# VHH binders against Nicotine blue oxidoreductase (nboR): the designs that were tried, part 6

Target 1, 204 residues: Nicotine blue oxidoreductase (nboR), of Paenarthrobacter nicotinovorans (Arthrobacter nicotinovorans) (q93nf6)
Amino acid sequence: MGDTDLPCVTGVLLAAGAGKRLGRGPKALLPYRGRTLVEDAAETMLVGGCHEVVIVLGANAQAVCARANLEPYRIVVNHDWSSGMGSSYLAGDAAAHTKNHILVALVDQPGLSVTTVGRLLVSHRPGRISSAAYSSLDSPRVLRRGHPMVIDAGLRPAVASTVSGDAGARVFLRQKPWLVDLIDCSDESTGEDVDTVEQMYRLL

## First folded at step 5 (VHH; framework vhh_enristomig)

Design s59 (from c11a with T50E)
Fold by ESMFold2-Fast, scan of step 5:
Order: sequence, then structure tokens, then C-alpha cells
Structure s59 (fold): chain B 204 residues (1-204), chain A 126 residues (1-126)
Amino acid sequence: as target 1 above (204 residues)
Amino acid sequence: EVQLLESGGGEVQPGGSLRLSCAASGFTFSSYAISWYRQAPGKQREWVSEIYSGGSTNYAESVKGRFTISRDNAKNTLYLQMSSLRAEDTAVYYCAREDYGDYEGWFSDTYGMDVWGQGTLVTVKP
């Protein structure tokens, strides 16, 4: 808790998508709680305990920067965002100091809370990955992995290597489940995202 | 509507083999990566294997070398050939559709509830 000589946590907020399925422009700019999703998520990560927040933009990055108040945060523009989701993670990973852990969050999950971020940071153990976990809606006794997720500094190169290939980070997590700690956050959120017009009630 | 339907489960002795099938309907099967998951009583659901639209495969360490995932796009069917079965392989086996455009899919082990089949039970008994 606040030891400046130990590795810090860099928040990486993935916000590069075009929102194609939703059809209402970049999800980063969706109205939420009197501001935008990107502003809310970034502040939540910072207040929750991240030492800095890197926001990875891509689609319509100039419009996002012009319309959202992102002054407190570091902006990384992924010019290759259309090539795949993993490229945005790699851009955020590259922007973080190698000694820092990364807390990864998605801009389209309105259930992100200061409590969830703080719980993950407090629970995190060296050499491990700490994943927020949520009860399955169709099987309430089954926890499912979700976001945010803390990736230990020591595991970042292995995760990045997996993401840069065909497998993506999820395969690393599933192949090495003994490295993953599930942190139950069902009391804070369902872990659901906003991908379609029908799901926009989640912004209410 | 998207539907996945598993079949081929049953009882087998340790060291035996089974072939599971997953029939897909309601979407363009050849365009998606599909995974096998399993869940033993009292345990969380765990990932077993995945196959990409291009045919590339990945396996959980616990099943690598014993299980083979394959697909037949003409039949809209996914397969899991299981060999050298062990007592710890006893579980309900599920197939699930993946979406590469989903940020969550890059980091989580779930791809949505509406694409899960009802499962097929595999019991390994001596």
C-alpha cells in the first residue's frame, strides 16, 4: 500500500475500437454519468490506486481527444487498431515501465468501480495474474474471468508474446490457470459490456 | 438463433477413448473460432481446447497430447477426439463460440452465455 520503492501499477485502458456493432461512433465517447465512458473509466482507475493511466486510442482518436477531458492521462494512439484487438494491448504494454504491473480495463464496461480496482490491487500477489471474476448469469455458482485484470510485471513478456501471435492473452491464462487468482467482484458488477443497442440500458 | 449442441458423451474406462461432436446452427460456422470447455461437479468451468477458423489449434496443458480438436466446415460440426482418458477427465463438456472482435475475448475465458450448448457428460470409471 503506497511503497514507492516497489513496482507501481500502470492502468491500461483499452479504448481504440470503432464501436462498429453498436453503430454510434467510438464507445470511448458514449455518454455515461454526465461525461464520457473513457473519462469515467480512466478516473476510476486512477482513484482506485493506479499510479498512472495510459489510454489506448485508435478509431477516431483525434475526435476522442477533442471531445473528452483526458488531460490527467497519458494518451497512446494505436495506428494499427484495425489490424486486431491485441495490437492495442501491445501498444499499452509498451507504454508502461517494464518494472510496473499493469491493470488492464475495457472502456465498454460501465460496471468498473473504485472498489473493484482497489480490491484487485490489494489482492495482487507477486508472479501472478489477478482477474476480476463474476458469477455466470446462467450458472450463478460458476465464476467467470473478466476485467479489470492485474498482470504481474514478471509475466508481462510472456503475455505479450502470446498476444502478438494467434493465441491472444486468454490462451495464456487458460493454459496456465494456476497463475491466475480469481477475485470475486460479483457484489460490484455483472462484468457485462455495451456492444449492441439492446445493451445500452447498462449505461443507465 | 445461434445454437451449439454437444453429443458423444458416455461412460468409458481409464485409458479409453471417446469422440465428442458439437453441431452448430444459426451462424456462419467457418468464420468463427470455437472452443471446448468442461466442468466437473463442484469445480469451475475450465477451457480444454480451441480451433481457429484457419485450422490452428491450442490445448490446455492437462489434455495436450491426449485430445485432438478438429472441425468440418461443410457439416458445421466441431469434434474433440479424446484418448488416454483419466478419472480427472470426468466432466460435462461444452462447446462455445469465440469472437475475435471482442476485447473481452482477448483476456477472459468466456464468450457469452447465449452461445453455450447444454453439454454432454463424460464419465471415466474403472
Scores: ipSAE 0.023, ipTM 0.416, lowest interface PAE 5.8, mean pLDDT 80

Design s60 (from c11a with S35H)
Fold by ESMFold2-Fast, scan of step 5:
Structure s60 (fold): chain B 204 residues (1-204), chain A 126 residues (1-126)
Amino acid sequence: as target 1 above (204 residues)
Amino acid sequence: EVQLLESGGGEVQPGGSLRLSCAASGFTFSSYAIHWYRQAPGKQREWVSTIYSGGSTNYAESVKGRFTISRDNAKNTLYLQMSSLRAEDTAVYYCAREDYGDYEGWFSDTYGMDVWGQGTLVTVKP
C-alpha cells in the first residue's frame, strides 16, 4: 500500500460455528477461490494489514485444522462454542495482546477484501469503533453497519463486558452508537454472508 | 413447533406501568438468551432488553432503570415489567430467541434472531 502508520491490530476471525442451518458441515471448510473460506478470510486479514490473525474455532475444530492450511495463524479452540456467539469473541479477545486493536471478521462473509481491511485500518481513529458499512442500489444514501469492524484497544474491556453470555458486540454498539464510525465499503462488497442453502450462490 | 407468543399490551397514561409476557414452546427455553425488541410506527425495530440463560441482563439506555426483564424457566415464560412509561415507549413489542451455533448477525440489531413472536401493542397517551 504505502501507509506504514497503520494501527497495530490483531485480526480475530470467528469460525467456531457448526453450520447447522446451512447443513453442509462447518462454514470454515466451504470451498472458496480454490481453497476454504477460513483460509481465504484469514489471508485477506493478514494481507490487508493485520499484524497477526487469531482464528477462533469450535465445532469440528480438529477437522478444520486437518483440512485447511492454517499454519500461518494462531488457533484458539473455544470448547464452549455452543453456548453462543459471544463466547467465541471473548476467546479471541483474550488471545489478543491488550495493547492491540482488534479487527473482527466472520468466516461466512466471502466478500471480505484486502481493500476493505486496509480502508478500515487507515480510517481508524483512537477511542472509536470503525465499522465497514454498506449501501445498496435500493438505498444508496443509507449506510448499514456490517463487518469487519475495528475495536479500539481502549474500548475492548467495555465491549467484552457487554458480550458476556450470548450477545455479540451489537449490545455495546446499540448502547453507544456515537462511538461508531461508518466506513463506506459498498464499492467492494454488499456485506452479505452465507447463512442458508439459498445463499450459497455467493460462493460462486 | 418452536413458537413465542407475547401478551400484556394495552393503553396506559404517561408515568404508568405495564407487564408484558412471552410464552415459549417447542424448545428448551432455559438454554437460550431471549430478547425484547420494539417497533414504533414508521421506524425500524430496536433492541430493548436481553436476559441470558444464566440470568444476566442488559438494557437499552433509553429504558435502563424503568424496565426490568425477567424469566421463569419452569413456566417457559419471559417478562418485561415497564414503569414510568413515556409517549416514546409506544410501539409493538416483540420477544425473540437468539440462535446459538453460528456468528450470523454478530453486528446487526435484529439478525441472529431465529424465532420471533407476533408482537403486542403498547400505547402510551394521556
Scores: ipSAE 0.015, ipTM 0.278, lowest interface PAE 7.0, mean pLDDT 80

Design s63 (from c11a with S35H N58Y)
Fold by ESMFold2-Fast, scan of step 5:
Structure s63 (fold): chain B 204 residues (1-204), chain A 126 residues (1-126)
Amino acid sequence: as target 1 above (204 residues)
Amino acid sequence: EVQLLESGGGEVQPGGSLRLSCAASGFTFSSYAIHWYRQAPGKQREWVSTIYSGGSTYYAESVKGRFTISRDNAKNTLYLQMSSLRAEDTAVYYCAREDYGDYEGWFSDTYGMDVWGQGTLVTVKP
């Protein structure tokens, strides 16, 4: 609308983990749709409407950069990745412009889609957190909060403060559920991740 | 066998107190974050409180100042001391173990919960 200072959305893709439970090297490099999981997720965020995508790497960052085509994206290496995911989130948050909303996604969710990203961005309301939500197979009428989610620019300092206190963003969300809008994405994905060898069927 | 077993539920009057216990077996209790959840009839499970392996504690706003979570690592037992109980606290209370996974359950309220207890019923009645 002729005002280039209107807030955009920065995608933050968390890809710093070692994949210890899976035992197949970093999850970022798992084969997916003829490329790698990190490439698919980052492109999905960008095409879905993120102004830019920041990828937070940690474990085996050099190998990830050598094997994946990450040229279109901004790379942040979190050298403290082993201290937990909260440190990776803080690294991504620090890299995003303070005016922007953040759309946070995890590299181990292969069901991330352009439709899901676009739906969250269109549905997002000022001062809120918009969370993708998914029906449980055991309770199909009950939505559970999942990822990705959009954190409003105005809430980012409070979220970062909670993460810095050993709690992670989950505690902020649990303590302030009235700030969270659930956006039903059950038609696009189950919201499940790939954490163990038994779950690798989700990449098929 | 990895198990969690809750006890201590019962009937109380409004304003009363109860202490719930969760006995853990089959794993190194001191290494895990352990949570209390509750579920009222017809509602989703809601998070109540968390205690991390390092001792940090967190509470849902609805129970903050009234409930206290604690752990005894020597006894492999988690506690929830409930005070100033209200009718809306009526629920089945569950103990849950958090398995961090690679991303430590960042987004989902129940992400990384790999072991659940069977629950203990708390009824607050006038």
Scores: ipSAE 0.015, ipTM 0.413, lowest interface PAE 5.9, mean pLDDT 81

Design s64 (from c11a with N58D)
Fold by ESMFold2-Fast, scan of step 5:
Structure s64 (fold): chain B 204 residues (1-204), chain A 126 residues (1-126)
Amino acid sequence: as target 1 above (204 residues)
Amino acid sequence: EVQLLESGGGEVQPGGSLRLSCAASGFTFSSYAISWYRQAPGKQREWVSTIYSGGSTDYAESVKGRFTISRDNAKNTLYLQMSSLRAEDTAVYYCAREDYGDYEGWFSDTYGMDVWGQGTLVTVKP
């Protein structure tokens, strides 16, 4: 009778990228709070209310598994990570039970918090996508969509069908913005990622 | 210097056609997805269409079947062929370079565009 107050959600952590622009090896292994980004993000998703966490690895998967403690999580290796960005999302989606909602998080967003995960899960409504949202950099009165996002189980096939090669789930969101609920998380994070050396201050 | 420059806008009657062009310079055009966006007076900027580096295309529901996006990689030029134009298509049209990075393309918003053009005005008069 556990977890009856929260929807049954599989966390999908996208961690397959090579970190090529950063030049510090895979982002999954970046030092963060005495461990690695991938360990911190995965634990945050689990503690925040995800029933399970699937970590999608690709670039340097062997090194990530050897150096990070990922034993509590399910590991999916996307061997096609270099062929298209959509393939990693599809690998994570395929690993999740078809009846579960998915909470998708990115390993390169250090602002992920237990509070943000819990807020999204509590706010989630059937048939919708719940997106963490943050104040716009250009206009603080406007919220912009960010990560993580909860994709309703009923929408997953439609989202998956729009993911193709170089395209991510952005196409689905752009075509159907009325299906997206913005959940304000500006009090927890700016929603910024770490892609370049100049952005590494975000790990502090 | 990385630049995008739109042209081809103008005034047309409902049901008419226009072709917009976007000239790219300062980067390897063929390696990027390039999109068209538009902004009507007093409204937020909205996505219209994308053509990916591999040649596949996507369209906003409101323009599907009426607009065709294409690219000429040899000329570093993006096109938007607009037909069956309606009063609600009146807007400034922008081309934008998509930078998906490692994860930004999955669920990012329109603020993730790294290069924008100056825009070209299309006016459809009822």
Scores: ipSAE 0.040, ipTM 0.449, lowest interface PAE 5.8, mean pLDDT 81

Design s65 (from c11a with N58E)
Fold by ESMFold2-Fast, scan of step 5:
Structure s65 (fold): chain B 204 residues (1-204), chain A 126 residues (1-126)
Amino acid sequence: as target 1 above (204 residues)
Amino acid sequence: EVQLLESGGGEVQPGGSLRLSCAASGFTFSSYAISWYRQAPGKQREWVSTIYSGGSTEYAESVKGRFTISRDNAKNTLYLQMSSLRAEDTAVYYCAREDYGDYEGWFSDTYGMDVWGQGTLVTVKP
């Protein structure tokens, strides 16, 4: 849970995407709360309880490092970022110590909060995957899996094997849904991302 | 014009076999992972099997050893060979193209599919 608890939790922030659909450059550099999405997300993960934060960059990694203050964090550049999000996850997983749990977050979800991170870490149980989950106003009783997600240290090799076998990480979750605990975070966020110009209101 | 079209469904006795086909058009079939899903009456749609562009396959626990997914990239066709069929396999079977590319591919097993076929009914009864 915290720095003194073993195993520790390594935050893995996936920020490798090019933001092509949005057309405003890499999502990591989108303005948010007086700085950039990547700076806000990484600090939120660290303050929320992650022992360290690994930021996985890809598209425009040089520009992101030049324009955002990422000094407190470990940077991993995924040169295969265009092959899909799974490759970015694998890069982040490889950078984390094998004994640590991983908390995975996406840079394009501006609703990431210290409360959500803390809730997941407090709720996490050994041998399980703890996923933030969100209900819509139209379907308040239906929780849908989202991010961030805590992957238990003991499950990481199996998750990585699924991804590295030319399969998406979600295949592991489909195969073993009984390993997933849905943690309701609807009070903190909708779980929605920023993909198009019309969705930029979510950064307000 | 991106389209998936299923065929091969029908009524079969328990223990029988069927081969479902899914014809793809309007996209580079060989570049995508394609999945089979099914929906039984009164139930949510559930994942059955996936075959990836590289040829790797995955199966739901309920069908392992009984169903075989395969693809013919030259014919732009996906197959599901079903054997040892049971009453609980009764469902409408859909083929679906996995969401192309980067961004959101980790999220949802049901909402990560961007193209769906119309479905083909499989009924297993004595």
Scores: ipSAE 0.015, ipTM 0.364, lowest interface PAE 5.9, mean pLDDT 80

